# Ledger of designs, part 53: VHH binders against q9vm92r272to629

Target 1, 358 residues: q9vm92r272to629
Amino acid sequence: LEERMAFIEDYQQTQARSLLLYVREHQPAELISENGTIFSTTLDFALGKVKKMVRHAEHYSLDDARIKPPTPAEIVENQTFMVQSTDVLKSNAKFKVSEKVMAEYARLAGLYLDQIESLRPDYRWDGSRNLWILKPGYQSRGIGIVIRSSLDDILQWTSNNQNKKYIVQKYIERPLLIYRTKFDIRQYMLLTITDTKVSIWTYRDCYLRFSSQEFTMDDLRESIHLTNNSVQKRYKNKTNRDSRLPKNNMWSLDQFKNYLRIMGAPDGSWSKTYNGFKQNLVAVVMASLDETELLQNAFELYGCDFMLDEHYNPILIEINSTPDLSPSTEITARICPMVLKDCIRVVVDLPKNPTAAT
Short names: E, the ipSAE of ESMFold2; O, the ipSAE of OpenDDE; V2, 0.75 times the mean of E and O plus 0.25 times the DockQ between their complexes.

## First folded at step 17 (VHH; framework vhh_4orz_3)

Design n71 (at its last look DockQ between E and O 0.46; V2 from the best seeds 0.52)
Fold by OpenDDE, look of step 17:
Structure n71 (fold): chain B 358 residues (1-358), chain A 125 residues (1-125)
Amino acid sequence: as target 1 above (358 residues)
Amino acid sequence: EVQLVESGGGLVQAGGSLRLFCAASGFTFDSYHMAWLRQAPGKRREWVAYITRYGNTDYADSVRDRFTISRDNAKNTVSLQMNSLKPEDTAIYFCAADTGWEVVYGESPSDYNHWGQGTQVTVSS
């Protein structure tokens, strides 16, 4: 119940940001009409929500424990906001305000968004559609993943599937694309526990996975929005996809680096990305340690999936225990055996005799 | 016994070039990733360049586009071509071998890597 409430709050906050983003990205004259059906109170509500988010980010942790149940009045206000904001975002409803007033709202929207985005950079990746991805717990390979925008749909989905624990995550609506195609990076992480000490390892090599289709938000099919090989192998590459993309929908790190060079990416872009991997993974692991009983003399290999933003900052989207290490492509046929072999060396060989010939 | 022996260091003027070599023995060379690190006086050892067993390369930002790391598995050697040298590049340069896993938290990477004795590079202004 608490988790549900937290999600609802997050959804509503996201809706507020989405509306403000929409306002920021359009000309005031385009947003208004004399016969507009949306009132300024909707904008006030959105601004208020984001302002509150800023305050919480500055002073408080947005932990669920601090979420108070909404009052009946607040519930009604939220409902009204959701309906009106949805009309704007999905149906192009217009505001019944003057152009001057709208311009001021746009200014404020920009200001508040900048503030919250400075505190929460991940919000920059959000679009205006307020989309969420639902993943079944304990499942891998993209099975049962759905993308939804409606709060009611999301709640109903999770309620109807009580036998499966679902993870609900904000869908990244503005990812970095390569040749108009969605991609993610598979990064391996090794966790070792020795003498009650935790060590986190990252593998220096990684690879990219592509969707078989060009990216579009107008079609939410898995062939477009999922990058897992298990999913993409079922689809043919579209003919309109850029010919520079690989047929097997994978790039090596070297191929990616080459792409960066071709594109004129700043020097050190990969280093930035890789460092971002490390930072994100350490943060996630540390956050989980407080809740986990540590097993002595244990190790676990993880496949970590990252997307990138336009500045090559990584966004962690998934951590997989027991990742698929099958040689399904030339890329994985090379990297997966190496990762496994190197794991054994780190966990078994080197601790026993770090100077021994291997 | 695992051995990494560096060579090619010396004194060079700013803007000059050097090529360092590392000869490896006592382990399966083609199963290890190789790296160059350097340590300047009074400073911590820093990573310079990395080459995977597959030939993928990476560089510290400070040496990017100036240095080139390469390996020859047939000869069990790794090299570092250093161009456009700067006084800031003055350090002892070490050759290292590792499994490709980098410690980002917990154990020190030095506990799992093989290291050479280093070769001195001095760049005069």
Scores: ipSAE 0.528, ipTM 0.789, lowest interface PAE 0.4, mean pLDDT 89
Fold by ESMFold2, look of step 17:
Structure n71 (fold): chain B 358 residues (1-358), chain A 125 residues (1-125)
Amino acid sequence: as target 1 above (358 residues)
Amino acid sequence: EVQLVESGGGLVQAGGSLRLFCAASGFTFDSYHMAWLRQAPGKRREWVAYITRYGNTDYADSVRDRFTISRDNAKNTVSLQMNSLKPEDTAIYFCAADTGWEVVYGESPSDYNHWGQGTQVTVSS
């Protein structure tokens, strides 16, 4: 239950940010009407919510960081805000304020959003839709994954499926796109354990997986939004798709490096991205190792999925403990066997070579 | 004992060519990927070229189309053909062996598993 209350708070904070993002992205005249049903108090609430988030991110009051059950008055206030803001975001409800007043709210929204995004850089990946992705806790390989926007739908879905442990994650609404198409990057990671020591290895090569369809937030179909192979193999590519995209929906790392050169990306963009992969993976593994009992001569191979933001910074999406290594394209036909052979070289042969760099 | 020994370095005029060799011993050469790196005075070591155990190649942008990496598994050697040399190619060139996996955390983090001692290449104007 504690997890449920934490999620509800996170959802409500995200709704406040979503409303401010919506206001910032539109002309003030588009947001108002003489017959508007939304009052400025809804904006005041959103601004106040984000201001409190800024204070907590700066640890202004560390002892206030824990989540508390809301009072009945706070419940009503939150419910009123959720209804009003949802009407704006989903039904294009208009504010009953002057254009001058709305322009000032837009300025304040930008100011507060810049402030919180400087403290929480991951918030820059959010949009105005408050979307969440729900994944079954078992090894689904894309099966049973849904994207939802409604708090009630999310809570009802998890209640109706209590026999299943669902993971609820904020959906990344602003991923880097290549020719209007969403992609992820499959990066392999190896953990080796000798005695009580852990070594973390990243594979030097990787590959990209593309959606079969153009990216849009107006359509939440899995063929657009779930780039994993088990989902996309069921779909045909869009007929007017950019011809520069691969027909088999995969790029090698070399093809991605060529793309970066064509687009005029700064020198070292791939090196920066790869260093980011390494940093992210070390951080996640080290955070979880204290909970893990170490076994001598153990190894584990992981498939790690990343997206990128518009500045080529990595966004870690998932670490899969049972990665698919079956060749399905010319890209995977080359890299997957090589990953396995190289993994065996590290794990089996290095104990026989005491001068190895491991 | 694992050894990588570079040779073929020297002084070359700009626009000229040079071929570097790396002789490998003490490990299963056929099972490793190989790389060339270089370090100019006062600079960090930088990657130049890479060749997988199966012969697939990749190059840094600064040398693409001018340098060619190749390997001879029967002789346990890797070579680097350097054409159209420029003064900025002046550096110590290192041969390295690679499992394909980089150690990012552990007792001995390293980009590559085995390193040579290097050979000097100097390109005059």
Scores: ipSAE 0.550, ipTM 0.782, lowest interface PAE 0.8, mean pLDDT 82
ESMFold2 (binder alone), look of step 17: mean pLDDT 84; pTM 0.867

Design n73 (at its last look DockQ between E and O 0.52; V2 from the best seeds 0.55)
Fold by ESMFold2, look of step 17:
Structure n73 (fold): chain B 358 residues (1-358), chain A 125 residues (1-125)
Amino acid sequence: as target 1 above (358 residues)
Amino acid sequence: EVQLVESGGGLVQAGGSLRLFCAASGFTFDSYTMAWLRQAPGKRREWVAYITRYGSTDYADSVRDRFTISRDNAKNTVSLQMNSLKPEDTAIYFCAADTGWELVYGESPDDYNHWGQGTQVTVSS
């Protein structure tokens, strides 16, 4: 119950941010009408919600984190807000305010969004659609993953008769696209363990996986939005697809570096992105180690999936503990066997070199 | 017996060029990523460049645009063309065979399987 109430609060906070993003994205005149059905109280509620989020982000380690049940008045206000904001976002309902008043709300929306994004940088990846991705716990390869926007639909989906756990994550609505197509990057990570000490290694090569379809938020099909190979291998590429995209839906790292050069990315952009991969992976591993027992003289190979934002910042999506290393394209046929060979060079050959340089 | 033997070092005036060579023997050269590293007096050894077994390259920011790494699998050699040399490039330059993995956290004696003895490069102002 507490988990459900926490999610409902997260969803409502995201709806408030989505409304403010919508307001920021439009000219004030586009948002208003004398016959409008949406009053300024809906904007006041959204601003108030985000202002509270800013306060909590500044003091989250000091504040009470428990979920406080809402009062009856707060329940009505939340429901009213959800109905009215949904009418704006999904039905283009108009505000009944003057253009000058709407312009002031747009200014405040920008200020509050800038504040929360500085405290929570991941919020800049959100759009105005309040989309969530639902993943079954203990599942891999994209099985059972769905994307939903309606709070009621999400709650109903997770309330099946099976004793299943779902992970509910905010969907990243603003990923970097290449020729209008979503992609991710498969980066391998190796953990080597000696007694209680861990060493973290990142592979020097990686590859990109593309969706078979052009990206759109108007269609939530898995063939558009889930870039992993186990999903995409079931689909044919869209006809009239950009010819610069690979037919097999994979790029080598060299192909991506060439793309960055062609698009005028600053020199060293890949190196900065790769450093971001390293930093994210170290942070995640360090956060998880205090909760696990380490096996002496062990190693673990992980497949790590990243997306990029429009500024080439890495977004860690998933770390897979049992990555598929079978060759599915000419790119994986080259890289996957080499990952295993190079693991031996770390795990076996480095320890056996008694005349190491120092 | 595994050997990496560097050559081509020497004294050169600032703005000049040198080409370093590394001859490899005793291991499957064309299955390794190869790297150049350098160590200036009193400094830690630093990475300069690598070239993968498929020919992909990358460089440290301090040498990007000035240095070019290349390999010849028929001769089992790796080369480093160094142009527009600066006094800061003065160092012992080492050839190394890479594991393919970069150590990003923790303890390991090395992330390179084989090392050469190095060749001195001295850049005078």
Scores: ipSAE 0.577, ipTM 0.788, lowest interface PAE 0.5, mean pLDDT 81
Fold by OpenDDE, look of step 17:
Structure n73 (fold): chain B 358 residues (1-358), chain A 125 residues (1-125)
Amino acid sequence: as target 1 above (358 residues)
Amino acid sequence: EVQLVESGGGLVQAGGSLRLFCAASGFTFDSYTMAWLRQAPGKRREWVAYITRYGSTDYADSVRDRFTISRDNAKNTVSLQMNSLKPEDTAIYFCAADTGWELVYGESPDDYNHWGQGTQVTVSS
């Protein structure tokens, strides 16, 4: 129940940001009409919501423990906002305000968005569609993953599938694309526990996975929005897809680096990305340790999936225990055996001989 | 014991060339990525180039198209061909063996990055 409430709140907050983003990205004259059906109170509500988010981000952690049940009045206000904002975002409803007033709202929207995005950079990747990805718990390979926009649909989906714990995450609506195609990076992480001490290792090599289809938000099919090989191998590459993309829908790190060079990416872009991997993974692991009993003399290999933004900052989208290490492609046939072999070196050889080269 | 012994450094005029060598012993050479690093006086050690176990290479932008890294697994050696040398390339050059896994959190019993004593490269104006 608490988790549900937290999600609803997050959804509503996201809706507020989405509306403000929409307002920021359009000309005031395009957003208004004399016969507009949307009132300025909707904008006020959105601004207030984001302002509250800023305050919480500055002073408090946005954790579930701080979520209070909404009052009946708040429920009505939220409902009204959701209806009105949805009408704007999905049906292109217009605001019944003057152009001057709309311009001011746009200014404020920009200001508040900048503030919250400075505190929560990940919000920059959000679009205006307020999409969420639902993943079944403890499943891998993209099975059962769905993308939804409607709060009611999401709640219904999770309710109807009570036997499966679903993870609901905000879908990244503005990912970095390569040749108009979605991709993610598979990064390996090794956790070792020795004498109750946790060590985190990242593998220096990684690879990219591509969707077989060009990216579009107008079609939410898995062939477009999922990058897992297990999913993509079921689909043929679209004929209009850029010819520079690999047929097997994978790039090595070297190929990616080459791409960065071709594209004129700043020097050190990969280093930035890789460092971002490390930072994100350490943060996630540390956050999980507080609630986890540490097993002595244990290790676990993880496959971590990252997307990138336009500045090559990584965003962690998934961590998989016991990742697929099958040699399904030339790329994985190369890297997976190496990862495994090198794991053994870290876990077995290093403890036996600390001076041994790993 | 892991040993990396660099050689081939020296004094060279700007625009000149040098070839550095590194002889490796005490570990399974073909299982490691080999790299060259350099450290100029008063500066931090910086990565120059690496070559993976499968022969993939990368270079720092500052040396790209001028330097070439290569390895000979049969001889347990890694080389760095340095062309069009600049005064800015003056540094101690280190050969390093890197495992695929990088420790990012935790106690490292020892510096898992094995590097040699280095060889001095001086490029005069």
Scores: ipSAE 0.552, ipTM 0.830, lowest interface PAE 0.4, mean pLDDT 89
ESMFold2 (binder alone), look of step 17: mean pLDDT 82; pTM 0.840

Design n74 (at its last look DockQ between E and O 0.55; V2 from the best seeds 0.54)
Fold by ESMFold2, look of step 17:
Formats: sequence, C-alpha cells, structure tokens
Structure n74 (fold): chain B 358 residues (1-358), chain A 125 residues (1-125)
Amino acid sequence: as target 1 above (358 residues)
Amino acid sequence: EVQLVESGGGLVQAGGSLRLFCAASGFTFDSYHMAWLRQAPGKRREWVAYITRYGSTDYADSVRDRFTISRDNAKNTVSLQMNSLKPEDTAIYFCAADTGWEVVYGESPSDYNHWGQGTQVTVSS
C-alpha cells in the first residue's frame, strides 16, 4: 500500500512538472484560446506542487519523506488537476487566460523548474509526457518491458502481472539521438573482493547499440525504444532509418569518437562522458555495499547500460549481472573476448607480486 | 619486479624527429596493452598513444599523423616515433602498461597498472 501511494504521489509530482515544462516550451499565445477549457487554477496547482517539492528538498532528504494519505478534498483537487493537465498535455487543450497572464505563468514555471532542477539535477531529463517504463523484476534482457503514460493503465498493468513483481521507473524522454535514432552505450564493470576490500574497475572500451527505427514519442513500441540487443536482434532496420547508421546497429567507441569530432564536440568530450560513467558506477556500488555481505576472493562482471543527454552527460539505465558476451556483430566479436581475457589479468595475474613482503 | 624504462628523450629543434623507447621487464609483456603519456610543465598528464596487445593503435588528436606507436614483443619494447615536433610537444613522456581495466575505486586507483619513470623531451623553436 505504501509503495502504491508513493508511486501515485511520484506520478502526480511528475505530472505537475510535465505541465510546467510544456508551458516553458511553448509561446504563451500558442497555449491560450478565448474558448479554452483549461482554468488557471490548474497552473496554480502545478506551481504549488513544485513549490512544495522545493521546500521538501531544501529541508531534508527526499528518501526520508513519509507518505501520508491525502484528505478527501485533496483527492478531489488532485483528480481535477489530473484531468485538466492531461487534456493540455495529450489533447492540446487551451487555457482560458489572457496572453499577459499566460506569460507570467510561463515565467513562474521557468523559475520553479530551475529551482527544483538545481536540487534534483536528474529532473532535467524529464519531458512533458509523464512516461514510465515497467520492467519485470527478473533479469529479462528487455523481454516484458513496456512503456505507459496513463496512471490507471500502469496500476492495472502491475495488478494484472503481480507474479512478475514489476519495477516502475520514470522513462527518460529526452535522450541524445544520433541521426534521429535512440542508442545506448554498453560499459563493462568488474567488482573484485580481496581481504574484504572492494575494488571497482571499468573497461576502457565500450560499444553503442542503436534502435532499428527512428525515434518518436508518438509510437511507444519496443522496436523504437528498447535498444537492448536481445530485443533489437529480432527486428530489421526500417527503410526510413538514416543510412549513415550501421547496418548491424552497433558502433565501436572509435566510431562514436569520430562522430563527436564531426559534430564539433569539444576535445575531451569522451573523457567527460567516461568520467561520468565511473562516477555513476562508484556511487551505485557504494550505495549497495552497506547492506551486502562481501565474499572473500570473489569477482563479478557486469554489463552497464548508459544513455546520454544533449550535453553528453551520462545517464545510468541498468546494470546487468549476467551480461551476454556472445559475439553477435564484428564489434562484439572483438570486444567480448577481449573483456574476458583482460578480466583474467585483473583477477589472476595482477595480484602476483614478485617481491611480496614476508 | 615490474619495470618500465624509457629512453631516447632529449633536446630537438622544432620540425625535427625523435624516437622514444620503453623496455619492459618483470611481467608477461605480450599480455598487456601499452601506452605513452606526457606531462608538460604546469599541466596535467595527458594520454598520447595506445597500442593493444593485438597491435591496434590509437592517438590523441594533437599528435595524430605525426606520432607512431609500435611494439616489439620479441624484445619486450614499445616505441614512439615522433615526427614534425613542435614546442608544445615539450613534456616528460611516460610509458605505461594496461590490463584493459581501470581501477576507479579501491586500494590503488590508477589509470594504468604500471608506469615508467619518464624521459624528458624538449623541443626548441
């Protein structure tokens, strides 16, 4: 119950931010009509919701927040807000306010969004569509993953599939695209444990995986949005897909670095991205260690999936504890055997010291 | 003991050439990737060139087409041929060995597993 109520609150907060983002992204004249059906109170509610989020973030950790049930009046207010805001975001409904009033709301929306994004930088990856990705709790390599926008649909889906224990996460709506196509980056990580001390390693090489189709938010099919190899290997590239993209839907790191040069990215852009991978992975591992019993002389290889934002900042999507290292393209035929052979050097060869102290 | 020893540095006129060598001992050279890095006065150390144990090479943009990295597994050496040298190439040049994995947290975080002592290259205008 507490998990359900927490998700409903997260969804409603995201709806408020989505509405404010929509307002920020459009000219005030585009949002209004004298025959508009949307009241300014909908904007007041969204601003109030985000202001509450800012005050909460300033005073204590968001992880410490307690969920309390809403009053009946708050339930009615939330329902009215959800209907009105959905009409704006999904049906292009217009506000019944003057252009001057709408411009002031746009100014406030920008102000409050800047405030909350300063406190929660990950919110800058959200768009205006309030999309969520539903993943089975088991390691499925993309099987059974769906993307939904409707709160009712999400709640019904999880109720109908309780045997799978779905995980619900906010979908990243603003990924960096290459030639109008979504991609992710497979980065390998190795954990080694010696004398109850953990070492975290990242592999120097990586590769990119592309969708078989152009990116669009108008179609939520897996062939467009799930870049996992296990999903995409079942699809053929569509004719309208950019011809500069690889036919096997993979790029080497060298090909990505060349793309960065072509696009005029500053020297060192890859180093910035890779440092971000390292920082993200260290943070996730360290957050997990406090509740983990370490096994002496163990190692584990992980496949880590990242996307990038428009400024080449990394976004950690998933860490897979059983990565598929089978060669499927000329890219994986090279890197996957190298990852394994180089792993042996870390685990077996490097601990040997010819001058070890006695 | 693991040892990487650079040689071949010195003073050279702009536009000139120089060849650096790195002799490796104390480990299975054929199983490691090798790199050259440099550190200019007052600046951070930067990567220059990389050669995998399989012979594939890569270079920093600032030296691409002017520098060539190579390795001789029979002699356990790595070399860096530096042509068309510029005053901005002035730096201490380091040889390094790499397992392909960078330790990013733990007992001894390091970009490379083994390092040489470095050799000075000075390019006069």
Scores: ipSAE 0.511, ipTM 0.735, lowest interface PAE 0.8, mean pLDDT 82
Fold by OpenDDE, look of step 17:
Structure n74 (fold): chain B 358 residues (1-358), chain A 125 residues (1-125)
Amino acid sequence: as target 1 above (358 residues)
Amino acid sequence: EVQLVESGGGLVQAGGSLRLFCAASGFTFDSYHMAWLRQAPGKRREWVAYITRYGSTDYADSVRDRFTISRDNAKNTVSLQMNSLKPEDTAIYFCAADTGWEVVYGESPSDYNHWGQGTQVTVSS
């Protein structure tokens, strides 16, 4: 129940940001009409919501423990906001305000968005559609993954599938694309526990996975929005897809680096990305350790999936225990055996010889 | 003890060439990625070239097409052929060895990444 409430609040907050983003990205004259059906109170509500988010981000942690049940009045206000904002975002409803007033709202929207995005950089990747991805718990390979925009649909989906624990995450609506195609990076992480000490290892090599289709938000099919090989191998590459993309929908790190050079990426872009991997993974692991009993003399290999933003900052989208290490492509045929071999070196050789290669 | 010993540095005129060598000992050389870095006076150490354990190479943009990194696993050596040298290439050049797995937390990464003492390269105008 608490988790549900937290999600609902997050959804509503996201809706507020989405509306403000929409307002920021359009000309005031395009957003208004004399016969507009949307009132300025909707904008006030959105601004207030984001302002509250800023305050919480500055002074408090946004945790579930602080979520209070909404009052009846708040429920009505939220409902009204959701209806009105949805009309704007999905049906292109217009505001019944003057152009001057709309311009001021746009200014404020920009200001507040900048503030919250400075505190929560990940919000920059959000679009205006308020999309969420639902993943079944303890499953891998993209099975059962769905993308939804409607709060009611999401709640109904999770309720109808009570036998499966679903993870609901904000879908990244503005990912970095390569040749108009979605991609992610598979990064390996090794956790070792020795004498009650946790060590986190990252593998220096990684690879990219591509969707077989060009990216579009107008079609939410898995062939477009999922990148894992288990899903993409079921689809043919679109004929109009850029010819520079690989047929097997994978790039090595070297190929990616080459791409960065071709694109004129700043020097050190990969280093930045890789460092971002490390930072994100350490943060996630540390957050999980607080509630976990540590096993002695244990290790676990993870496959971590990252997307990138336009500045090559990584965003962690998934961590998989027991990742697929099958040699399904020439890329994985190379890297997977190496990862496994090197894992053995870390777990077996290194304890015997501190100078052993890892 | 892990050792990386650089050699081949010296004074050279602009447009000239040098070949640097790094001799590695005390670890399983063929299991490490190797790199060259350089540090100019008053500047931060910068990456120059990288060669994986399987022989793939990468270069900083500033040295691309002028420098060539290579390795000889039988001799436990890595080399850097430097052509068309510029005064901007003046620096101490370091050989480094990187493992496949990098420690990010729990131990110091420096425990697994090895560095040499460096060799001075001076390019005169």
Scores: ipSAE 0.556, ipTM 0.805, lowest interface PAE 0.4, mean pLDDT 90
ESMFold2 (binder alone), look of step 17: mean pLDDT 83; pTM 0.857

Design n75 (at its last look DockQ between E and O 0.25; V2 from the best seeds 0.00; counts 0 for: pae O 2.1 > 2)
Fold by OpenDDE, look of step 17:
Structure n75 (fold): chain B 358 residues (1-358), chain A 125 residues (1-125)
Amino acid sequence: as target 1 above (358 residues)
Amino acid sequence: EVQLVESGGGLVQAGGSLRLFCAASGFTFDDHTMAWLRQAPGKRREWVAYITRYGNTDYADSVRDRFTISRDNAKNTVSLQMNSLKPEDTAIYFCAADTGWEVVYGESPSDYNHWGQGTQVTVSS
């Protein structure tokens, strides 16, 4: 129940940001009409919501413990906001305000969005559609993954599948694309626990996975929005996809670096990305350790999936225990055996000889 | 697969010079530190020199000012210029790479995890 409430709150906050983003990205004259059906109170509500988010981000962590049940009045306000904001975002409803007033709202929207995005950079990747991805908690390889926009649909989905624990995450609506195609990066992480000492290892090599289709938000099919090989191998590459993309839908790190050079990316772009991997993974692991009893003399290999923004900052989208290490492509046939061999070096050789190669 | 292939070894008189080469493949070469190691008969393998991805170099005291390590990222090669060679420099020389796992949190591992088959260097008196 608490988790559900937390999600609803997050959904509503996201809706507020989405509306403000929409307002920021359009000309005031395009958003208004004399016969408009949306009132300024909707904008006030959105601004208030984001302002509250800023305050919480500055002073407190947004956790479930702080979520209180909404009052009846708040419920009505939220419902009204959701209906009106949805009309704007999905049906192009217009605001019944003057152009001057709308311009001011746009200014404020920009201001508040900048503030919250400075505190939560990941919000920059959000679009205006308020999309969420639902993943089964114990399944891998993209099985059972769905993308939804409607709060009711999401809640109904999770209710109908009570036997499966679902993870609900905000879908990244504005990812970095390569030749108009979605991609992610598979980065390996090794966690070792020896004599109550935790070590986090990152593999220096990684690879990219592409979708078989050009990216579009107008079609939410898995062939377009999922990048894992288990899903994409079922689909043929579209003929309209850029010919420079690989047929097997994978790039090595070298190929990616070459792409960066071709694109004129700043020097050190990869280093920035890689460092971002490390920072994100350390943060996630540390957050998990506080609640976990550590097993002595244990290790675990993880496949970590990252997307990038336009500045090559990574965002962690998934961590997989027991990742697929099958040689399904020439890329994985190369990197997976190396990862396994090097795991053995860390887990077996290093304890025997602290100066052993890893 | 990571491959390191050494070349340039041979027989040389004391005071002479050799240049060793290593061709690397199977990994992103310019992201990794490269090194030379050597193993003399009846002795343990020892570090000789390294060059980082940024071009920083260091040397064992025994070879300092005599040997020079360099790399060519365009060709994925690392070289070892050996001058003023001594009989005690006789060994199998291995090219090595710092690939694989990096410790993000915890103690640092050893510097290198891959090496080639080696090339014999013999310095006669």
Scores: ipSAE 0.121, ipTM 0.459, lowest interface PAE 2.1, mean pLDDT 88
Fold by ESMFold2, look of step 17:
Structure n75 (fold): chain B 358 residues (1-358), chain A 125 residues (1-125)
Amino acid sequence: as target 1 above (358 residues)
Amino acid sequence: EVQLVESGGGLVQAGGSLRLFCAASGFTFDDHTMAWLRQAPGKRREWVAYITRYGNTDYADSVRDRFTISRDNAKNTVSLQMNSLKPEDTAIYFCAADTGWEVVYGESPSDYNHWGQGTQVTVSS
């Protein structure tokens, strides 16, 4: 149950950040009322929580291997915070403080958020909704994936489905959108192992997968938020969908590059994005090799899923060890067979031609 | 037998233009990503540009906006248009066919199945 306690702490830390983001994004006058029901101690708790997160990130302790359960006093304090902060974030409950006091809290919120985001750049992708994605550990095709915001709902969901292993991951609330629609990028990676030497390869081509619906955080349906083809093939596109989006919900890399040109992205933006894919994948693979037994003369093909932020920086979402290579559109009918054919060129043909390799 | 034959190299004044050609035979040209690489005296071979079988292109930062790679599948040729040439562009330029994969970690030459013999480009100041 140590994983459960770790998740509860992660959720509470994220709730504190969510409250501070909400405060930073609103005018102080919008957050207060003479009839307000929310105490300033709720803000003090959130600031304190984030300050502790900054200290942890600066002075990471390797001897802190076990997560301690909260004391009864800490449980009550956390519960009070969760109730109050949820009332603010979901019900627009108001603080009972002066505007001047609220403005000072807003200044502090900005300061601490900037600090933690500089140490943890991935936090820049979060919003104020504290959303989490729950994935069954054995499912590879989107089946059983849900998005939830409530701690109680998340804990109850995992308790009701304890015959399954779940991965609970923070949902990215601020993805890049194309014509108001969420997408991801499928990038193939090949891992080869020869003479205990690891080589990591990225495919030169990729494709984009779009949601059938417009993006909104007010509706957590899979047809909006899960861009993988196995989910989206079950849904029809929204009737008034932007006509520039593909009917089959896929773009080739060429189509994406054309979009970048139309949007005025700087020359070389794709090259920088692709370099980011490479850097992310190397980092993840090398970190995993410390815990992985190497097989002599082996290879593995992976399907890697990325999203982008609004500056075209890659966000690695998932590395799939059993990628679906079946042709589902004219784009996958072209690319997927070629991925396999080009694997042969690396694994079989390249070793046979030493003058080309040497 | 696989052959890649480069042509179009020579001596050119700084600021000038040159177009390199590579004629391919002995393999299925339409199925390969084609690339240009170069090697200056005393330096490592470096990638210049590639063009995939589906038309996706990319360029090294040092040549971006000055060089253009293109292919003609009917003639089994790939070409490199080189504009605004600088003395730093002086090198032997190689045509190569690759696997479709880019090595990110590990040995770089494993990117390419076949190589040409190269053509010299010399840019005078």
Scores: ipSAE 0.498, ipTM 0.708, lowest interface PAE 0.9, mean pLDDT 82
ESMFold2 (binder alone), look of step 17: mean pLDDT 85; pTM 0.866

